# Ledger of designs, part 39: VH-VL binders against a9kqm9

Target 1, 255 residues: a9kqm9
Amino acid sequence: MRIIISPAKKMVENIEALPVCGEPSFIDQTNQLLTYLKSLSYEEAKEIWNCNDQLATMNFERIASMNLKTKLTPAILSYQGIQYQYMAPEVLEKDQLEYIQEHLYILSGFYGILKPLDGVTAYRLEMQAKVNLSDKKDLYEFWGSLLYNKLREETDFILNLASKEYSKCIERYVTEDVRLVTCVFGERKGEKVIEKGTYAKMARGEMVRYMAEHKISTMSEVKKFDRLDFSYDENLSNETKLVFLKGESNVRDRK
Below, E stands for the ipSAE of ESMFold2; O stands for the ipSAE of OpenDDE; V2 stands for 0.75 times the mean of E and O plus 0.25 times the DockQ between their complexes.

## First folded at step 22 (VH-VL; framework fv_emapalumab)

Design j02 (at its last look DockQ between E and O 0.01; V2 from the best seeds 0.00; counts 0 for: pae E 10.5 > 2, off the site)
Fold by OpenDDE, look of step 22:
Structure j02 (fold): chain C 255 residues (1-255), chain A 120 residues (1-120), chain B 111 residues (1-111)
Amino acid sequence: as target 1 above (255 residues)
Amino acid sequence: EVQLLESGGGLVQPGGSLRLSCAASGFTFSSYSMSWVRQAPGKGLEWVSYISGSGGRTYYADSVKGRFTISRDNSKNTLYLQMNSLRAEDTAVYYCAKRGYSWYFYFDYWGQGTLVTVSS
Amino acid sequence: NFMLTQPHSVSESPGKTVTISCTRSSGSIARNYVQWYQQRPGSSPTTVIYSDNQRPSGVPDRFSGSIDSSSNSASLTISGLKTEDEADYYCQSYDSSRHYVFGGGTKLTVL
């Protein structure tokens, strides 16, 4: 089993953190992207980054001097956001860290796909960014099936905890021999399930932690996730989708 | 140094069976997917079968599907190809090939090959 | 499914530059997935180019790969041709349905 999650927009650099234990699998493509980004004007780069002037300036300077081989931070400790806060990788025990190193992948617009302890530098590049590189118009085209193929080499079961923007890089290439199961964290509103971004991010992070804490390896065990007031709903779930509903635990216990 | 050594080739009659082996060394065998690629006499290369590092995933060319079985024993660093219901068109040198780096689905190392001849 | 088509043979004099094409029959040629293998007579194939234009260690820089989207083809270029370059060359790519796909091969003769 491999777990995929989204990156965060904000990144920190901490070279004194946990040791870097690997190099991104597609570092050559990342270098290609870096070279491309370095060739851009400020205006062009800002458009790609889709951010304010302050961030654009910061990133423009960062790209100009970026070296993918130095001052690296483990990926899992570099990304900052709600998902990663709830994952709390900085307080994972050794065996839990080993678990995520084995099972967890982080999708990335810049690096493509990362293991938790891959060495990365801070960057800004979302998967949906529009680029003009090697006859490709966006990063979806740029990466193509490379990210999926990386996963396919290792597993026939992918647990998708990534946002749609990133999971698209995987979903569109899934073959019949691979089971992709997406976790949905939402609330019941009448006949619909509504996903609130904040709670979904919290739940995704917590799920990763839960899986690491219990060394989860089966779908049955994933279904037992019950943190943050979420509980598995069998009726709304299927072979490719696990639905967790917030605030439904009491109802389930009454059955 | 990476080494791949095929064995098990020989002469077999149509409809017969043969099991090829590939002994691997010089790398962490279980970490790499392996493939069989064959080459008929005077012809080009044809991919035959793929197996993932753990052995959990296998794929076959249409030409051999249902007749050939790829497997591996990671404890022995050995790749296998069980060939059943052999046909004349299966006559070829069979190479074991190691997956390369960066997950681009290419082969970085090839064995010397073992000849399989299917003939009456 | 797609096929990769190569010229049956090419020939050139030592010191010159030769180019071998590999054309994909259907679908867009897949960037990062085109490889080239060299096979000398009586020998097993060896990788000379991977991922369109990357050279393995030990492969001279006389060997280069490129992709031409307009013609839906990949090319192997060998500059400064040497007698030792005489061999069969195969392009290879990947398809999810067919997995690994090889071209028909090109026999390069050094005159």
Scores: ipSAE 0.005, ipTM 0.506, lowest interface PAE 10.3, mean pLDDT 91
Fold by ESMFold2, look of step 22:
Structure j02 (fold): chain C 255 residues (1-255), chain A 120 residues (1-120), chain B 111 residues (1-111)
Amino acid sequence: as target 1 above (255 residues)
Amino acid sequence: EVQLLESGGGLVQPGGSLRLSCAASGFTFSSYSMSWVRQAPGKGLEWVSYISGSGGRTYYADSVKGRFTISRDNSKNTLYLQMNSLRAEDTAVYYCAKRGYSWYFYFDYWGQGTLVTVSS
Amino acid sequence: NFMLTQPHSVSESPGKTVTISCTRSSGSIARNYVQWYQQRPGSSPTTVIYSDNQRPSGVPDRFSGSIDSSSNSASLTISGLKTEDEADYYCQSYDSSRHYVFGGGTKLTVL
């Protein structure tokens, strides 16, 4: 089994070196993207990053001095944000760290796909960024089937905890020999299940923790997830979709 | 050159309150979790509290839970420990400690400490 | 909720080797990383070993750490003892509730 998750926009750089335990699988493609980004004017880069001048200036200077081989941070510690806050990888035990290194992949517009302990530099490049690589119209076309083929070499079962923006790079290419199962975290609103992005990100991070703490290896164990007041709903789920519903916290506390 | 400078220690009566500060410099403060560790006179080290780099997660030793509150102001590069309902057994030198890469669960830099004395 | 037990004191001559033990009272010592800190009189602690057996930059290679699952203990070994090694030494680990635990400390005397 392999688990895919999204990156985050905010990244930190560790100055004191880290025990980095690998190089990104597609570092050559990342170098192509870096060369492209370095070729942009400030205004072209700002347009791609779609951000204010403060962030654009910071990232423009970052790209100009970036070296993909130095000042590296393990990927899972570099990404910040609510998903990673709820995952809290910095407090996992030794065997839990080994679990995520074996089972977890982080998707990235810049790196493609990352193991948790792969060494990364901080960057800004969302998968949906409007890049103009001469023979590719966007990053989805740039990455093509490379990311899925990497996963297919290692597993016939992918648990999808990534947002649609990122999982699209995998979903487009899934073949019949690989089972891809998406976890949906939502709440019932009338007849529909509604995903609220903040709760979904919290739950995705917490699911990674849950799986690492319990060394989950089967679908049936995943279905037992019940953190953050979520519970599995068999009636809304099927062979490719596991639906978890958030309960009414205060209503149930009144027992 | 990492520096951690504690302040706010002093003499306080049992049941009183005191707020410790730790001024940090020489590193990107918001990127690192921080802890308070204390050492009673003539005794060993005791971990007191932890706060993540963003401030989103906090943990406390059982001996201080409910009485002490750790916090940080990343815009001022300052770590705090609010100590309420102080007891004689809280008398110690309090160290501010910088956590390294947290998967190794170690403190790579320590301050000089600030003395808290709780006596009637 | 466990304790880390260290000997109260250890003495050895310059040039010799000393080993300081750190025994975990419950749960496996191998489950969580062990750190070692040196504290000279009147000074703040400094790290000499992290992650069981890793040495920070600037710590001489005569300091080493090890784990022995059979005795449920960690060890700090200092070879080629020097007078500047005289200090208190603390082991430290953590539990699944993310509480950090220090050993009681060992006073090393270099005679």
Scores: ipSAE 0.006, ipTM 0.512, lowest interface PAE 10.5, mean pLDDT 87
ESMFold2 (binder alone), look of step 22: mean pLDDT 92; pTM 0.928

Design j03 (at its last look DockQ between E and O 0.01; V2 from the best seeds 0.00; counts 0 for: pae E 17.0 > 2, off the site)
Fold by ESMFold2, look of step 22:
Structure j03 (fold): chain C 255 residues (1-255), chain A 120 residues (1-120), chain B 111 residues (1-111)
Amino acid sequence: as target 1 above (255 residues)
Amino acid sequence: EVQLLESGGGLVQPGGSLRLSCAASGFTFDSYSMSWVRQAPGKGLEWVSYISGSGGRTYYADSVKGRFTISRDNSKNTLYLQMNSLRAEDTAVYYCAKRGYSWYFYFDYWGQGTLVTVSS
Amino acid sequence: NFMLTQPHSVSESPGKTVTISCTRSSGSIARNYVQWYQQRPGSSPTTVIYEDNQRPSGVPDRFSGSIDSSSNSASLTISGLKTEDEADYYCQSYDSDRHYVFGGGTKLTVL
């Protein structure tokens, strides 16, 4: 089993809490993207980052002085945001940390795919950024099948906890010998499931934590997730989608 | 509609070699992992080997490691098992087996099997 | 690196219920999926249960699977037993190295 999750836009440097235990698998591609980003004018870069001038100026200076080899932070500690807050990687026990290092991948527009303890530098480049690399129209085309092929070499079961923006870079290339299953976290409204982004991010982080605590390796075990008032709904689920509903749990299942 | 047709079984001397084939039809062959499973006469099932859809990953039971090689030709929709250094305990019916619907970890279609007899 | 142990044989009358056990020797039964296969004499195996408790389409709902973590075992239950159910039944699971393991098999006799 391998689990994929999204990165976050906000990143910090933290070189003291956990050791860096690896180099990003596609560092050569990352260097190509860095070279491309350094070739842009300020206005071109600002458009790609889709941000205000304050953030664009900060990132433009960051790219100018970026060193991919020094002052690295473990990826899992570098990304900030509500998903990572609910995952709480800094308080995982040793065996739980070993679990995520074995099973968890973080998707990245800049690095492609990351193990939790791979060393990273802070950056801004979302997967859906509108880049213009010579013979590639966007980052989905740039990465091609590289990220999926990395996963396919290691597993035939991928649990998708990433947002659609990021999971598309895997989904486009999935072959029938690999099972890809997406977890959906929402609320029932009539006959439909409504997914609220904040709750979904909380649940994705909590699911990673839940899986690490129980060393989960099967879909049947994933279906038992019951944190944050979510519970599995068999009627809304199918072979590629596991639906978890907030506030729909069976009263008899609560103690 | 799914068909798996094994061939290449027969009588062989100990220490000899034999090559099994499994012709597949009725599904997208290169998207599914395949396995060989054997059954000695009057005995239970024993998994022998596994190969991923692309052919990039292979696994073997300890009893056959170093002697058997699983492979596939996706352009011909054919699975192979090269068996070398055969022993009497390799005598069995050999089934090719397809992993179930693309998201499941079970064998949903099995061939009829081909008999391999290793005897002096 | 584990074994799956099944009873050698079980028997029961038509219309009754039979349960076939499958005990894992090491590692938790709950961590890896368990499958169940039926094999009639002279035939290839067919799947009756996958992923612990799921039924392929076309398999009657009187076949069910379950997991008992306390005994580290899986069970196949066949209710409303019919003479056509007479067969060998094998459980199957796997380990973290992707080795697939079958149980020794259970001969079900319908008297």
Scores: ipSAE 0.000, ipTM 0.418, lowest interface PAE 17.0, mean pLDDT 87
Fold by OpenDDE, look of step 22:
Structure j03 (fold): chain C 255 residues (1-255), chain A 120 residues (1-120), chain B 111 residues (1-111)
Amino acid sequence: as target 1 above (255 residues)
Amino acid sequence: EVQLLESGGGLVQPGGSLRLSCAASGFTFDSYSMSWVRQAPGKGLEWVSYISGSGGRTYYADSVKGRFTISRDNSKNTLYLQMNSLRAEDTAVYYCAKRGYSWYFYFDYWGQGTLVTVSS
Amino acid sequence: NFMLTQPHSVSESPGKTVTISCTRSSGSIARNYVQWYQQRPGSSPTTVIYEDNQRPSGVPDRFSGSIDSSSNSASLTISGLKTEDEADYYCQSYDSDRHYVFGGGTKLTVL
């Protein structure tokens, strides 16, 4: 089993943190992107980043001096956000770190796909960014099926905890020999399930922690997730979707 | 020991086609990007084409775009360059080159090259 | 896009120091790493410097690389020149369009 999650927009550099244990699988492609970004004018780069002047300037300077070989931070400790806060990788025990190192992948616009302890530099590049690199018009085209193929080589089961904008680069290439199951964290509103972004991010992070703590390896075990007031709903779920509802005791009521 | 051995060069008429091969050994072939670099007689080095380790990404020099196709068979540890619509200016020794062990683009190993002569 | 310009030739006596320049036509030379390759007559190129100033294993410390931002150029310096150093030397960098960019090469003659 492999677990995929989204990156965070904010990144920190902490070279004194846990040691880097590897390099990104597609570092050549990352270098291509870096080379491309370095060739851009400020205005061109700003357009790609789709951010304010302050962030654009910061990122422009960062890219100009970026060295992918030095001042590396483990990926899982670099990303900052709600998901990663709830995952709390900095307080994971050794065996839990080993678990995520084996099972967890972080999708990235810049790096493509990362293991938790891959060495990364801080960057800003969302998967949905529009680029003009070679004949490719965006990063989805740029990465193509590379990321999926990486996963496919390692597993026949992918647990998707990534946001749609990132999981899309995997979903579109899924083959019959691979089972991709997406976790949905939401609330029941009438006949609909509503996903609130904040709670979903919290739940995704917590799920990763849960899985690491219990060394989860089966879908049945994933279904037992019950943190943050979420519970599995069998009726709303299917072979490709696990639905967790907040504030309900559906599993208990069915027993 | 890393080894790169080019083959397939020869004499061809303008407008003709030729397929070059590069047999690689001594390293995990599919983990490294590969390139073709050529050198016309008495001239300098010119990058021709790039292919990623998986083969998913390819790039070409403007001088060969639309005419040359780079590919690889990782099961055979072989790099290829299909050259179509050959011109006299394509006459050169063609080297296969391996990406260096670095975060950045450079070549650490080169083949001995294969000569392609385009002449009427 | 940019070009890398090298002198056509340089010459020096054994034991002396020679410097080969590589000037970038546009953009900062420091934005992308510069590599240097040696090509002896009748042989394939070999890497002597990568990432501006790193030496591959087996390359003597007589070889060194540097960057000069003021002149927007890279330099290969060979100290203690030996007869075996006679070769063509190429600088190389990279960009988004050309991916790899080579200089025109410099013929080094050891007198």
Scores: ipSAE 0.000, ipTM 0.483, lowest interface PAE 12.0, mean pLDDT 92
ESMFold2 (binder alone), look of step 22: mean pLDDT 91; pTM 0.928

Design j04 (at its last look DockQ between E and O 0.01; V2 from the best seeds 0.00; counts 0 for: pae O 11.8 > 2, off the site)
Fold by ESMFold2, look of step 22:
Structure j04 (fold): chain C 255 residues (1-255), chain A 120 residues (1-120), chain B 111 residues (1-111)
Amino acid sequence: as target 1 above (255 residues)
Amino acid sequence: EVQLLESGGGLVQPGGSLRLSCAASGFTFSSYSMSWVRQAPGKGLEWVSYISGSGGRTYYADSVKGRFTISRDNSKNTLYLQMNSLRAEDTAVYYCAKRGYKWYFYFDYWGQGTLVTVSS
Amino acid sequence: NFMLTQPHSVSESPGKTVTISCTRSSGSIARNYVQWYQQRPGSSPTTVIYEDNQRPSGVPDRFSGSIDSSSNSASLTISGLKTEDEADYYCQSYDSSRHYVFGGGTKLTVL
């Protein structure tokens, strides 16, 4: 089994953290994207980043001085945000770190796909960014089937804990010999399941911790996830979707 | 050479507050998580609190959660422990400890300690 | 949650070999590295073994660490015992929820 998760926009540099234990698999493609980003005017880059001048200036300077081989941070420690806070990779035990290094992949608009201990430098490039690189109209087209083919070489079962923005770069190419299963974390409102984005990110991070702590390798074990007051609901689930519902005690009082 | 120097210990009343400091030198302070470890008189070592190199993540032993706050000032190479609602069982020598160079699983350097006594 | 159990005290004559055990109560001892800290009377702890069997610079090679999976324990072995080795010794492991877990300590007396 392999697990895919989203990156985060916020990244930190920490050159003396956990050891860097690899180079991103698609560093050549990353170099192409870097060359493209360096060719942009400030206004073009700001539009791609869709951000204020403060962030655009910071990222424009970052791109100008970027070196993909120096000042590297392990990917799993570089990304910040609520998903990574609930995962808490900086406190995993040795065997739990070994588990995520074997099973976990982080998706990235800039790097494509990352092992947790691959060395990265901070960047800003969302998968939905409108890139016009040669004959490619966006990053989904740029990456094509490359990321999926990497996963297919290693597994016939992909557990999807990524947001739709990122998981689309895998889902579009899934072949019938690989099972891709998405975890949905929501609450029941009548006959519908409603996802609250913040709770979904918390649960995705917690699911990674849960799997690392128990060395989960099968879908039946994944279904036993019960953290943050979530529990598996068989009736709402199917072959490609595992639905976890938050208990009624955690929803607002309806009276 | 790595050097860790604790200060700020002393006598304090139950329910009182105290702030410990640890001055660090000889390494890139902001790159390493730091911890406080305490030892009550005649007793063993007990981990108290942990802070990541950036200061963005903190963890606490159950015995001090909600009463102690770990912090750091990377511009001053200083680690802090704010201790509130002190109890007699908090009486101990408090050590500043640096995580290992490669892994956070252990400490490679310890300070000399500062004594906190909680008594009337 | 696991505990690390050490003998309360050990004693041995100069020149001899002593072994201090550290037994993990639940889960494999191999899940995390085991460290050993020495604390001489009136002093702060110092690291004598890290990552199961590694010695920091300046620690003599007569200090060694080992792991025994069959007994679910770690051991600190001090050969050629010297009077300056008289100290308290603590083993330590790591846990993702409780973080740094110490053994209760072992007082080594050099007769």
Scores: ipSAE 0.178, ipTM 0.693, lowest interface PAE 5.9, mean pLDDT 90
Fold by OpenDDE, look of step 22:
Structure j04 (fold): chain C 255 residues (1-255), chain A 120 residues (1-120), chain B 111 residues (1-111)
Amino acid sequence: as target 1 above (255 residues)
Amino acid sequence: EVQLLESGGGLVQPGGSLRLSCAASGFTFSSYSMSWVRQAPGKGLEWVSYISGSGGRTYYADSVKGRFTISRDNSKNTLYLQMNSLRAEDTAVYYCAKRGYKWYFYFDYWGQGTLVTVSS
Amino acid sequence: NFMLTQPHSVSESPGKTVTISCTRSSGSIARNYVQWYQQRPGSSPTTVIYEDNQRPSGVPDRFSGSIDSSSNSASLTISGLKTEDEADYYCQSYDSSRHYVFGGGTKLTVL
């Protein structure tokens, strides 16, 4: 089993953090992207980053001096956001870190796919960013099936805790011999399940932590996730989707 | 309790057609992919066809592709296998199989099977 | 595409341990999960191992599954063999072409 999650937009640089244990699998492609980004004007780069002037300036300076081999931070400790807050990787024990190092991948527009302890530099580049590189129009085309193939080499089961923007780079290439199961965290509103972004991010992070804490290896165990007032709903779930509803008891779904 | 009950088997001549049914109960039928697996007399198990929970995806073994059609009626909790252009080598007990609760790449429940005999 | 090869038959005395192998012809055996099914004479198959080494409820812990990447094979091990274990055993995996792939089956005789 491999777990995929989204990166965060905000990143911190902490070279004093835990040691980097690996290099991104597609560092050459990342270098290609970096070279491309370095060739851009401020305005062009700002457009790609889709951010305010302050962030654009900061990132422009970063790119200008960026070295993918130095000042590295473990990926899982670099990303900042609600998901990562609830994952709380900084307080994971060794065996839990080993678990996520083995099972967890972080999707990235810049790096493609990362293991938790891969060394990364702070960057800004969302997967949906529009780029013009090597006759590719966007990063989805740029990465192509590379990210999926990386996962496929290791597993036939992908637990998708990533947002749609990032999971798309995997979903479109899924083959018959691989199961991609997406976790949905939402609330019931009538006959619909509504996903609130904040709660979903919280739940995704918590799920990763839950899985690490209990060394989850089976789908059944994933379904037992009950944190943050979420509970698994069998009726709303199917072969490709696990639905967790907030504020409901799973009394209805007794098998 | 999960139950799968196949029906529709019988004797048919080569080139003939037969439609198998599998009545399912004890689980949310539409949430699970179903498969047909057959076993020729004295032989091993052979996967025949797969259909997703919604029916949107179907897969077939090469040996039956173009001849067999898997379908389902979720309102009736029933799985079907339409078999056309039957051959002697299609002679087998046909099992309907439910995908596992955790994974659809394995089967956790099997029916009792229905015998299809193709003979002149 | 790949094939799963099993021995035609194995035999052992009650109380002993028996191992049934399932060898994948191409690709890594560890790439896709392997399942094992038991089929007693005149009965339908039942699942005894899924996801390489997981046991369904009701399956005794005498049954275990393992993967050996060096030989590119999966193994079903039955310890403390009982007469009721006499059956045909099938390994199963999957690929993008066939979707589901079964081994040829192994007849286990309890002596």
Scores: ipSAE 0.000, ipTM 0.490, lowest interface PAE 11.8, mean pLDDT 92
ESMFold2 (binder alone), look of step 22: mean pLDDT 92; pTM 0.929

